Miniprotein binders against f4hyd7r31to219. Designs and how they scored, part 22

Target 1, 189 residues: f4hyd7r31to219
Amino acid sequence: DKIRLSAKRDAKEDEGEELPTELNTINSAGGFLVVSPDKLSVKYTNTNLHGHDVGVVQANKPAPIKCLTYYFEIFVKDSGIKGQIAIGFTKESFKMRRQPGWEVNSCGYHGDDGYLYRGQGKGEPFGPKFTKDDAVGGGINYASQEFFFTKNGTIVGKIPKDIRGHLFPTVAVHSQNEEVLVNFGKKKF
Below, E stands for the ipSAE of ESMFold2; O stands for the ipSAE of OpenDDE; V2 stands for 0.75 times the mean of E and O plus 0.25 times the DockQ between their complexes.

## First folded at step 10 (miniprotein)

Design t7 (at its last look DockQ between E and O 0.90; V2 from the best seeds 0.84)
Fold by ESMFold2, look of step 10:
Structure t7 (fold): chain B 189 residues (1-189), chain A 80 residues (1-80)
Amino acid sequence: as target 1 above (189 residues)
Amino acid sequence: SPAEQARKALDEAKSYLEQAKELAEKGDYRRVIRLTMEAIERAYEALEIAEKTGDEELALEAWEIIREAYRLMERARRES
């Protein structure tokens, strides 16, 4: 809770840096998801036909860099058929049909297996699975250069951040009826 | 040119970081925080150009400035 509060405080001190506020529907996945009108929720609408037909969406702005910590959360409203929801960070040019962490220059914590993916094609055991009614967070500690993730307010793991440059908060849904709500800090964590 | 723009941004980042280090020795931590933010912003600009042009040496140099600036900012926030 303290790490989540600290991330929000740091972002507020960054007067003049634009913050993530909503999901980016202009550069989002090519038709495998529906983003709500307020751009704070996403649902997978297609039957999962290929392992690469992922509904990926980035925030409208990269995580702020003039701060020591950045953090955002998703809430899993519906884990769908396979529970293949992911939270993570990606470069602006990330392939939108891929889960975060499947390609280089990305990182993702996945709900169906609890694995961490870091662009090596396969995951590694990392944290618990997460599913319907879970709140899952992702963050960057810039001083230590680590990604960290939470489940229901508890840190489940940290991993070295070896990706340079601007990173976008990223959410993915991948099987029928998966649906998440995204909290970029407008609501208290 | 992109290379000149990247070098200029990096030089500005170095200057901000050096000023921040000097102010940290004097205990002016609020200004340290502001200067490290400026250093980070300029160094990220240099890093972005360097990555686009494939100038890995400049990218690594910018990245080291970024890492140093974050460590100094963390110390300054703790002290302020």
Scores: ipSAE 0.780, ipTM 0.919, lowest interface PAE 0.6, mean pLDDT 85
Fold by OpenDDE base, look of step 10:
Structure t7 (fold): chain B 189 residues (1-189), chain A 80 residues (1-80)
Amino acid sequence: as target 1 above (189 residues)
Amino acid sequence: SPAEQARKALDEAKSYLEQAKELAEKGDYRRVIRLTMEAIERAYEALEIAEKTGDEELALEAWEIIREAYRLMERARRES
């Protein structure tokens, strides 16, 4: 509740920034990932044959910077075969075939293990796993310089925001039939 | 040059932050919030250029301004 209220307070200040509103389809790894026509859902349609066959997609805009808190959510519509769904933040230059947090200057909370990844070769214990019918959020607290993640409206953890510069809300799918809906704030969180 | 642009943006960010500090002492929290937003925007511009050019010193300085501006913005929003 408090986070959703803070994010709503910040979104009411028309600070003249373009907010994330939809998924960026221009740089999408079109071979593994299908984005819906409304650009608010993503599905992994292929068979995962390789560990780098990740369907990753960024928002069309970076997280706003002229606010104290940014937040977005995904809803897991289908966990697919493995539930290898991730939510996080990445730079514009992020590789379109990686889970968020597998590369330097990225972070991600992963559903299959509940681990946090932040550019190291291994995840760290962080929160619960998430699967079908879970709502999972990612946010930035700029005042504390932290990333935070949520599951079903509850904060599951926070980490230092060591990544500098503009960051894009990022979602990844990695196994067959994984499908997520994205909420950039058009719907009530 | 990109380096000159980054330095200019950083100097603007510093100026906005100092103005914001002065207004915070006067309790003008609405203007503090606005000036901290400007400081953040200019410092992000400086940071992005510095990261592209490999100017680590300027990037660090810009990042310090950003962090200070957010702390001041948060304080101003609590007091308003």
Scores: ipSAE 0.857, ipTM 0.953, lowest interface PAE 0.5, mean pLDDT 91
ESMFold2 (binder alone), look of step 10: mean pLDDT 90; pTM 0.903

## First folded at step 11 (miniprotein)

Design u1 (at its last look DockQ between E and O 0.86; V2 from the best seeds 0.83)
Fold by ESMFold2, look of step 11:
Structure u1 (fold): chain B 189 residues (1-189), chain A 80 residues (1-80)
Amino acid sequence: as target 1 above (189 residues)
Amino acid sequence: SPAEQARKALDEAKSYLEQAKELAEKGDYRRVIRLTLEAIERAYEALEIAEETGDEELAEEAWRIIREAYRLMERARRES
């Protein structure tokens, strides 16, 4: 069951919303990552693997709400030493040194174990691991109030979305040389 | 005040949703989609203020409107 959607469906339906277009370099984790000049890729540069040293970055805008579905992807260019790459959604105030899903008001699908984390202290079995050369997507179905995730164009799972309010597309890297490219919809999924 | 702004936004959202429901019963689904988008926008404004001020009752009320509006919009899109 493949759900590959752009951030826009009908011009009248989502008119006037600002859309995510790039990574937010102002509100990114400090000296643990480097965001590319075009703000569409991120690499973990720290060798210290402390739990509060996650290289996490949000999109520059929250996911649009004037639509039934939102979706974005990452491409894993380098899985680094431990493959601790994540894709998910976070509230604006998320602690930008923690993996998405490790704190309340966040959700994250993690590559190293394939688990879903949703602020409940423990990861849950969810989907396959993902690694170098994988394309991994995250989305919101507003009508069903679910998060859904994909790997290489195929839905791997859906989970109830119990988080209210605006949510930011979020990516994270956490071990040396992990690197992802982010696609907010300017390139065909 | 923030509380007055939140209540006004919520009342507007309820009005848009009520109008959308009426049009859905009459089969005017293109207008339903437009009205549900307005309801969602106003209810999100109310929700944001309510969460900032700690008004959980108003936040929950706004959230129920939001969920209902999305379900109605999905139905309207399916009916085309």
Scores: ipSAE 0.780, ipTM 0.912, lowest interface PAE 0.7, mean pLDDT 87
Fold by OpenDDE base, look of step 11:
Structure u1 (fold): chain B 189 residues (1-189), chain A 80 residues (1-80)
Amino acid sequence: as target 1 above (189 residues)
Amino acid sequence: SPAEQARKALDEAKSYLEQAKELAEKGDYRRVIRLTLEAIERAYEALEIAEETGDEELAEEAWRIIREAYRLMERARRES
């Protein structure tokens, strides 16, 4: 509750900063994922043939910087075959065929193992796994310079934010029929 | 030049941050918040250009200002 309320108070449109509102369809990895017409859901439609056939999508705008806290959520509508869903933050230059946290200057909380990835080839134990009907959030605390993640409204962990510059809310799907809804704040968290 | 723009943005960010510190000592937390927001914006502009040009020293200095500005903003919001 307090985090969700602080994020809403701090992200006032009044400071001329554009907030993330929808998924960026322009930089979507063509062929692996389908973004809905409303640009608020993503589905993995192909068979995962290779470990690099990740359906990753960023928000249309970076996380706002004129605030103390930013937060967004996904809702897992379908965990698909493997539940290899990730939520995190990436730079604009992030490769659109990688899980967030597999490359440098990115982080991701992954649903299949519950691990956190931070640009190292190995995940670290972080939180619970997440699957169908879970709400999972990702946030930035700028004052403490931390990333934090949530599951069903509870903080599952925090890590140092060692990534500089603008960061995009990022979601990834990797196995057939994985489908997530994204909430950038239009709905009550 | 991009390098001159980055340096100008960094100098503006420093100026806003120092003004914010002085106002924090006076307890004018509402102005502290505004000046820290300006410092963050200018320091992010400097950081972006520095990352594009490969000026790591400037990027590190901009990032230091950003971190300090957020800490000061948080303090001002807690004390207001």
Scores: ipSAE 0.855, ipTM 0.954, lowest interface PAE 0.5, mean pLDDT 91
ESMFold2 (binder alone), look of step 11: mean pLDDT 90; pTM 0.898

Design u2 (at its last look DockQ between E and O 0.92; V2 from the best seeds 0.85)
Fold by ESMFold2, look of step 18:
Structure u2 (fold): chain B 189 residues (1-189), chain A 80 residues (1-80)
Amino acid sequence: as target 1 above (189 residues)
Amino acid sequence: SPAEQARKALDEAKSYLEQAKELAEKGDYRRVIRLTMEAIERAYEALEIAEKTGDEELAEEAWEIIREAYRLMERARRES
């Protein structure tokens, strides 16, 4: 679990670069989610049976770039009706209402199927499913230019990072009562 | 113009990277790490402008500098 520990250390080495600290409530997916007052948790509030509207939210800042690794975690407090929770990275202009990885220039590890989505039309087998009481992490290894993901502290997969430019830590909830807590590093991983 | 700003940022990034390579030969890895951070920052600035203006050639130039800087930073951290 060297990457997880190294990512935490690297995120603190450059005090001159602003770090993600909370969820961005200004550009979140409107009527599909509620963000807690401390901006560190999100819950899906839509009861739409069609499943088209995703509650997606980005961090308030992009992942820092003056470091070798970046990493953040979510904790699945409630897997809701369908368990369609995702963690990933997106460009600033990402379509709010879409799961991370459903559009180009984004990626997402999805809990209900364990697949990775990276803007190529379909998901691909990647890691285990994740659900209630799981801690799931997402990170960037800048030296190798890979995204990596963890489940309960164990790396479950890595993929080439074929996206240039600044990327925002991103979480999504997509069925009734799905709820996650986000750890941007204020709490020890 | 945006194109001149992007070229300036890219030239600065290249300069920082070359200085970092020279210091790596001298074993001054703390300065290498700082210079690669500067190179990355300036190259990201060039990349951002290039993507907004649709200048794919400049974007790829900036991206290659970024990748090279990360590899040098990793080497420097290993040695320090």
Scores: ipSAE 0.794, ipTM 0.921, lowest interface PAE 0.6, mean pLDDT 87
Fold by OpenDDE base, look of step 18:
Structure u2 (fold): chain B 189 residues (1-189), chain A 80 residues (1-80)
Amino acid sequence: as target 1 above (189 residues)
Amino acid sequence: SPAEQARKALDEAKSYLEQAKELAEKGDYRRVIRLTMEAIERAYEALEIAEKTGDEELAEEAWEIIREAYRLMERARRES
């Protein structure tokens, strides 16, 4: 509750900065994922899983910087076969077809293991797993320079934000029928 | 040049941050918040150019301004 209220306050004080509002379909890895017409949901449709066939998508804009806190959520509509859903932050130059946190200058909280990934192919224990009907949030506290993640409105953990520059809200799906809805603040968190 | 643009953006960021500090001493927290936002924007511009050019020193200096501006913004919001 307090985080969602803080994030909503901070997003209103953002004078003249463009906020993330939808998924970026232009840079999406075509063929692995389908983004809905409203650009607020993503589904993994591929049946041939190679380890690098990740359906990753960024927001259309980076997280705002003229605020103290940024926050967005996903809702897991379907966990698919494996529940290999990730939420995190990546740079604009992030390699498509990777989970957030598998590459340098990215971080991600992954649903299948509950681990945090932050630029090395090794996750660390972080929070609970998440699956179908879970709401999972990712945020930045700029004053403390931390990433934080939530599950069902509760903070599951925080880490130092060691990544510099503009960061994009990022979502990934990796197994058949994984489907997530994204909330960039248009809906009540 | 990109290097000149980065230095100019950094100098502007420093100026906004200094003005924000002076206004914080006067208790004008609403203006402190605005000036810290401007400092952050200009310092992010400097940082982005520095990262592209490989100017690590300028990138670090820009990042220090960013960190300080956010701390001042948070203070101003708590005191307002």
Scores: ipSAE 0.865, ipTM 0.956, lowest interface PAE 0.4, mean pLDDT 91
ESMFold2, look of step 11: ipSAE 0.793; ipTM 0.923
ESMFold2 (binder alone), look of step 11: mean pLDDT 90; pTM 0.897
OpenDDE base, look of step 11: ipSAE 0.863; ipTM 0.955
ESMFold2 (binder alone), look of step 18: mean pLDDT 90; pTM 0.897

Design u3 (at its last look DockQ between E and O 0.84; V2 from the best seeds 0.83)
Fold by OpenDDE base, look of step 11:
Formats: sequence, C-alpha cells, structure tokens
Structure u3 (fold): chain B 189 residues (1-189), chain A 80 residues (1-80)
Amino acid sequence: as target 1 above (189 residues)
Amino acid sequence: SPAEQARKALDEAKSYLEQAKELAEKGDYRRVIRLTQEAIERAYEALEIAEETGDEELAEEAWRIIREAYRLMERARRES
C-alpha cells in the first residue's frame, strides 16, 4: 500500500516527465513474441529451440527519474510450458534476445526459479517462484538506490541499484504459451 | 562538443543542488523538491553524454550528484 501510494503521488507532481505507458513494439525480438494491439500484453508463440530465443520487450519510455519511487506490475495470464517469465529493468541498449539480468547493466526476477539475475550469468536465491494468476511487480527506490520486487502485493526482496542511467521496465517470456499482462499504472495496482 | 555539453549540464546540476541545500536550511521544502528534480535531470544529461564518450570521471561525478539530489529530495518530502 505505502509504496503504491508513493509511486502515484510522485507521478502526479512531475507534469513534465513522460511515463512508461505501453510496450515498445518497435524493438521487440522479431518472431518469438507477439505484443497485443493495446500494447499491454505479450505472449510467447514459438517453440523455444535455443536458450537465446528469449521474447523480451521493454516499455516505450524509461522509468521516471524525477520521483523517489517507480513501480510497475505484470500479471501472469499463462505460465506456458516452463514458466520462464522474467520482470526487471534494462538499459535501452539491452539485447532483445536475453532474459533481464543475463547481461551486464540489467536485473531480473525470474518466475521459474525465483532467483534474481544481475549480469553475472548465475542467479541468486531471492524470492518465491511465480506462475499463472500471480501479480509480480518491479520497482526502483531512488532514495535508497535499490531495486525491489513484489509478488501479490508483498515485497519479496531488494537489491542495490548499481546500474546507472535510464532504465526501462522490461518483461521477458521464453517458453511456448507464456502470456503476461503489463500494468504501468493505468489500473490500480 | 559533447564533452562541453556534459560539463555544462554537470555544472548546472551542481548549481541546482547547492541552491536546494540552501533552501533546505531555510525549510522551503517545496522548492527543494523542484530544484533536486532539476539537478537530477541535468546530471542525467551529463551522465548519458559521459557514458557515450567514455568519460568515466565525469560519469562518476554526475552519479554522485544524482545520489545526493535524491537523498535531499527524500529529506524534503519527509519534512514537508
């Protein structure tokens, strides 16, 4: 509650900063994912043949910087075959065929193992797994310089934010029929 | 030049941050918040250019200003 209220307060005071509102369809990994017409859902449609066939998508805008806290959520509509869904933050230059946290200057909380990834190739124990019907959130606390993640409205963990510069809300799907809805704040969290 | 732009943005960010500190001492927390927002914006501009040009020293200085501005913004929001 308090985090969701602070994020809404901060977004109202900054009349000049563009917020993430939809998924960026221009830089989507061609052929692995389908973004819905409303640009608020993503589905993995192909068979995962290779570990680099990740369907990753960023928001259309970076997380706002003139606030103390940013937050967004996904809702897992379908966990697909493997539930290899990730939520996190990446730079604009992030490779569109990688899970968040597999590359330097990225982080991701992954649903299949519940691990946090932050560019070292090895996940660390972090939170619970997440699957179908889970709401999972990712956020930035700029005052403490931390990333935080949530499951079903509860904070599951925090890590130091060691990544500099503008960061994009990022979602990834990796196995057949994985489908997530994204909430950038248009709906009540 | 990009380097001159980055330095200018960094100097503006420092100026906004110092003004924000002075206003914090006076208890004008509403203006502190605005000035810290401006400091952050300018320091991010400096940081972006510094990362593109490979000026790690300028990038570190910009990132220091960003972190300090957020701490001051948080204080101002707690006291307002």
Scores: ipSAE 0.856, ipTM 0.951, lowest interface PAE 0.5, mean pLDDT 91
Fold by ESMFold2, look of step 11:
Structure u3 (fold): chain B 189 residues (1-189), chain A 80 residues (1-80)
Amino acid sequence: as target 1 above (189 residues)
Amino acid sequence: SPAEQARKALDEAKSYLEQAKELAEKGDYRRVIRLTQEAIERAYEALEIAEETGDEELAEEAWRIIREAYRLMERARRES
């Protein structure tokens, strides 16, 4: 599937659409995370005694829509104390301090349990857990209207995309020392 | 008004999609891809306004156009 994902990325040539290139530092949850100076990594900076103190950050632009697929990756540099790292997609108005998928109009694949969360209050069994040194991807297949996720280059699951409108690539860190690097496509997947 | 802007955007999206379908029959897949991209852009504009104004009928109509345009784009990519 790595070959398939690379070929789909090339389909975006000369679309005139602005693409995600970095993390959005203006609306990030500054009390629970720090975004690196190059805006391509994020680390949870606090001790979390409450389950809703999530460090969530969106990309600076929504996923492009004038293409058949969109895809980005994170690399788990440090799974921290609890391994509660997530990758997913959220609407622009997504509530900060929430994991992607905990609220309606969002979805997230979570490392500590391997579950998918999509606004139903509880997670669903979905894929393997992921942790330190894993590369994890999230994507949209617009033709089939599905979200799909990868672990180390292999698709681990797909779910229906029941969310209309623009969606932002989203990452979250949620326990002490969790840290991810984000690849929006400038580095080969 | 927002309703006029949304209707205009949706009408343009429908026009682009109709043109794309005609070109698909002629095998002009590069123009099909371009026209479906334009249809999607205009329909997303209509969808955003419709959701902001609570016009679910228009939102559903826009979303149907979007899905149809993506399916046509996929077929055009396979042929090119």
Scores: ipSAE 0.805, ipTM 0.924, lowest interface PAE 0.6, mean pLDDT 87
ESMFold2 (binder alone), look of step 11: mean pLDDT 90; pTM 0.908

Design u5 (at its last look DockQ between E and O 0.77; V2 from the best seeds 0.82)
Fold by ESMFold2, look of step 11:
Structure u5 (fold): chain B 189 residues (1-189), chain A 80 residues (1-80)
Amino acid sequence: as target 1 above (189 residues)
Amino acid sequence: SPAEQARKALDEAKSYLEQAKELAEKGDYRRVIRLTMEAIERAYRALEIAEKTGDEELAEEAWRIIREAYRLMERARRES
């Protein structure tokens, strides 16, 4: 059984996939946000806004693909002046400084209007608004090829996933004092 | 070349997927899950190359394999 135990340990060290664990500070939006030292929270600090002044950040790794589902959450610590917080998924090439879903190659659920955005310039009615003290989740169901989102533990909507390839968990803050905490699964959902 | 690497990856993905289908007929769902993961990995590699080179036909072929592999993995997980 020592051989079997060794095989189990080897399987635990399998090089299959690295998972998202923190926010990527290397290629995040310029001076419109600050990411905490532990890289698990982000706050918008800019006071002069226009459509290109979004504090957007991707996870450090794309969502894993050798699984049937992926899911992560944000907690809205501060909805700021306008509540323009978003959660979603973006391709590696996503144009930083834009809300997830404002460009092709992305999808985003936005707190201020409750709309889903998926690269068509305009949002679609989708779910409830979300604001301070809400926990909001985003996920991928690979078998059905859908994005799904939750608010406070309840699925609020699903939408066909029409984007191919690797996708990064993405969060955005867009008005003064907006702040979110991100849970990539290290804490129980 | 990138085109040769993409075709090789796609052929490997197809082979893994076909092996997974055969094992599903035999009820070996643990191996089906493993093989669909291999198929998915290879097909994503092919898809990535195809998108970078603008080879839309290969990209769509890879995407079909990916979707089929996920459906088979879901069935295998349910049956396990």
Scores: ipSAE 0.809, ipTM 0.924, lowest interface PAE 0.6, mean pLDDT 86
Fold by OpenDDE base, look of step 11:
Formats: structure tokens, sequence, C-alpha cells
Structure u5 (fold): chain B 189 residues (1-189), chain A 80 residues (1-80)
């Protein structure tokens, strides 16, 4: 509650900073994922044939920097075959065929194992798994320089934010029929 | 040049941060918050250019200012 309230107070549009509002369809991994017309949901439509056939999508804008906290959520509508859904933060240059946290300068909390990935290729124990009907959030605390993640409104963990520069809210799907809705703050968290 | 732009942005960020510190001592927390936001914006510009040019020293200095500005912003918000 307090974090969600602070994030809303800090994200005043008044400072001319553009907030993440929708998924970026221009840089989407063409062929692996479908973004909805409203650009607020993503679905993995293909058969996962290769470990690098990740359907990853970024927000249209980076997380705001003129605030103490940023936060966004996904809702897992369908966990698909494997539930290999990830939420995290990546740089603009992030490879659109990787899970967040598989590459340097990225971080991701993954639903299939509940592990945190932060560029070392090996996940670390972090939080619970998440699946269908779970709400999962990712956030930045700029004052403490931490990433934090949530499941169903509860903080599941925090890690040091060692990534510099602008970061994009990032979601990934990796197995057939995985579908997530994204909330960038238009809905009450 | 990009390097000159980065240095200018960094110098602006430093100036805003120092002004914010002085106002924090005076208890003008509303203005502290605004000045820290300006410092952060300028330092992020410096950082972005430094990362593109490979100027790691400037990137580290910009990142130091960013971290300090956020700590000051947090303090000002707690005291306001």
Amino acid sequence: as target 1 above (189 residues)
Amino acid sequence: SPAEQARKALDEAKSYLEQAKELAEKGDYRRVIRLTMEAIERAYRALEIAEKTGDEELAEEAWRIIREAYRLMERARRES
C-alpha cells in the first residue's frame, strides 16, 4: 500500500517527463508474440522451438527518473504450457529475444522458478513462483538504488540496482499461450 | 561536441545539487525536491553521453551525483 501510494504521488505528469503508458510494438520480437490492439497485453503464439525464441517487449517509455519510486504490474491471464513469464527492467539496447536478466544490464523475476536473473545467466532464489491469476509487480526505489518485486501486492524481494541509465519496464513470454496484461498505472494497483 | 555537452550537463547537475544542499540546510524542502530533480535530469544526460562515448570517468561522476541527488530528495520528502 505505502509503496503504491508513493509511486502515484511521485509520478506527477507535471514535470514534463513522459511515463510508460503502453507496450512498444515497434521493437517487439516479431513472430513470437502478439501485442493486443490496446498495447496492454502480450501473448506468446508460437511453439517454443529454441531457447532464444523469447517474446520480450518493453514499455514505450523508460521508467521516470524524477521520482523516488517507480512501479508497474502484470496480471498473468494464462500461464501457457510452461509459465516462463518474466517481469523486469532492461536498457533500450536490450536484445528482443532474451528473458530479462539473461543479458548484462538487465534484471528479471521469472515465474517458472521464482528466481531472479541479473545478467549472469544463472538465476538465484528470490521469491515464489507465479502463474495464472497472479498479479506480479516490478519497481525501482531510486533512493536506496534497489529493484523490488511483488506478488499479489506483497513485496517478495529486493536487490541492489547496479544498472545505470534509463531502464524500460520489460515483460517476457516464452511458451505457447502465455498471456499477460500490463498495468502501467491507469488502473489501481 | 558530445564530450563538451556531457561536461556541461555534469556541471549543471553539480550546480543544482549544491543549491539543493544549501536550501536543505535552510529547511526549504519544496525547493530542494525541485532542484534535485533538475540535478538528476542533467546528470542522466551526462551519463547517457558518457556511456555512448566510453568516458567511464564521467559516467562514474554522473552516477555519483544521481545517487546523491536521490538521497537528498528522499530526505527532503521525509522532512516536508
Scores: ipSAE 0.864, ipTM 0.956, lowest interface PAE 0.5, mean pLDDT 91
ESMFold2 (binder alone), look of step 11: mean pLDDT 90; pTM 0.903

Design u6 (at its last look DockQ between E and O 0.92; V2 from the best seeds 0.84)
Fold by OpenDDE base, look of step 11:
Structure u6 (fold): chain B 189 residues (1-189), chain A 80 residues (1-80)
Amino acid sequence: as target 1 above (189 residues)
Amino acid sequence: SPAEQARKALDEAKSYLEQAKELAEKGDYRRVIRLTMEAIERAYEALEIAEETGDEELAEEAWRIIREAYRLLERARRES
């Protein structure tokens, strides 16, 4: 509750900073994922043939910087075959065929193992797995310079934010029929 | 030049941050909040250009200003 309330108070449009509002369809990995017409859901439609056929999508705007806390959520509508869904933050230059946290200057909390990835080839134990009907959030605390993640409204962990510059809310799907809804703050978290 | 733009943005960020510190000592937290936000914006501009040009020293300095500005912003919001 307090984090969700602080994020809403701090991210006022009043400071001329554009907030993330929808998924960026321009930089979507063509062929692996389908973004809905409302640009608020993503589905993995192909068979995962290779470990690099990740359906990753960023928000249309970076997380705001003129605030103390930013937060967004996904809702897992379908965990698909493997539940290889990830939420995190990436730079604009992030490769659109990787899980967040598999490359340097990115982080991701992954649903299949519950691990956190931070640009190292190995995940670290972090939180619970997440699957169908879970709400999972990702946030930035700029005052403490931390990333934090949530599951069903509870903080599952925090890590140091060692990534510099503007960061995009990022979601990834990797196995057939994985489908997530994204909430950038239009709905109550 | 990009390097001159980055240096200018960094100098503006430092100036806003110092003004914000002086106002924090006076308890004018409403102005502290505004100036720290300006400092953050300018320091991010400096950081972005520094990362693009490969000026790691300037990038580190910009990142230091960003971190300090957020600490001051948090203080000002707690005391306001």
Scores: ipSAE 0.856, ipTM 0.953, lowest interface PAE 0.5, mean pLDDT 91
Fold by ESMFold2, look of step 11:
Structure u6 (fold): chain B 189 residues (1-189), chain A 80 residues (1-80)
Amino acid sequence: as target 1 above (189 residues)
Amino acid sequence: SPAEQARKALDEAKSYLEQAKELAEKGDYRRVIRLTMEAIERAYEALEIAEETGDEELAEEAWRIIREAYRLLERARRES
């Protein structure tokens, strides 16, 4: 709760840094997702893919660094057939078509199992599952160097941030009809 | 050239951070906030070049400056 308010305050105080405003359609996973015209929603479109063919997309800019906290949310409009939706952070060079957290230099909170993934080959128990109609947030606390995540406005967990450098807000959809709306802070959280 | 650019960015970040620490001792936290943000930005530039070129020593040095700057920024935010 306080983390969301802090992130809004920090962004308001720093006019010189470009902020994430939309999803990046140039480097997103080809053929596995459709990004809406306003670039604030994404839907998984494939029906015959079962594994590492993830519809992954980064924000158009990295999370701002001239602040103490950063935060964004997704809203799960459709959990699809498997509910394999993820929210997290990735380096610019992240291997597209992989869930955030499956590769090193990435981190992801996954809806179908509630696990946290951070490049260690397996997920770890972390928070509740999330599904249709849930609002799920991801953030960075730069002072403590932690990632934190929320579900419906409540912090569900924090983990050490071992990744240096600029990180991009990242969302993923992975099974038929999964769809999320993304809020980079233009709307109230 | 990339190594020179990274060293220049890191040296500037250190200078901003040193100035911010001096102002913090004087209680001028508004200026501390602005200087630490500049230090963070320049140190991130150095860090990214260092990681791209595989210069782990420079990357670690930049990262230490970044963490120190965030701690000072946090303090300055609380005091202002």
Scores: ipSAE 0.773, ipTM 0.911, lowest interface PAE 0.7, mean pLDDT 87
ESMFold2 (binder alone), look of step 11: mean pLDDT 90; pTM 0.900

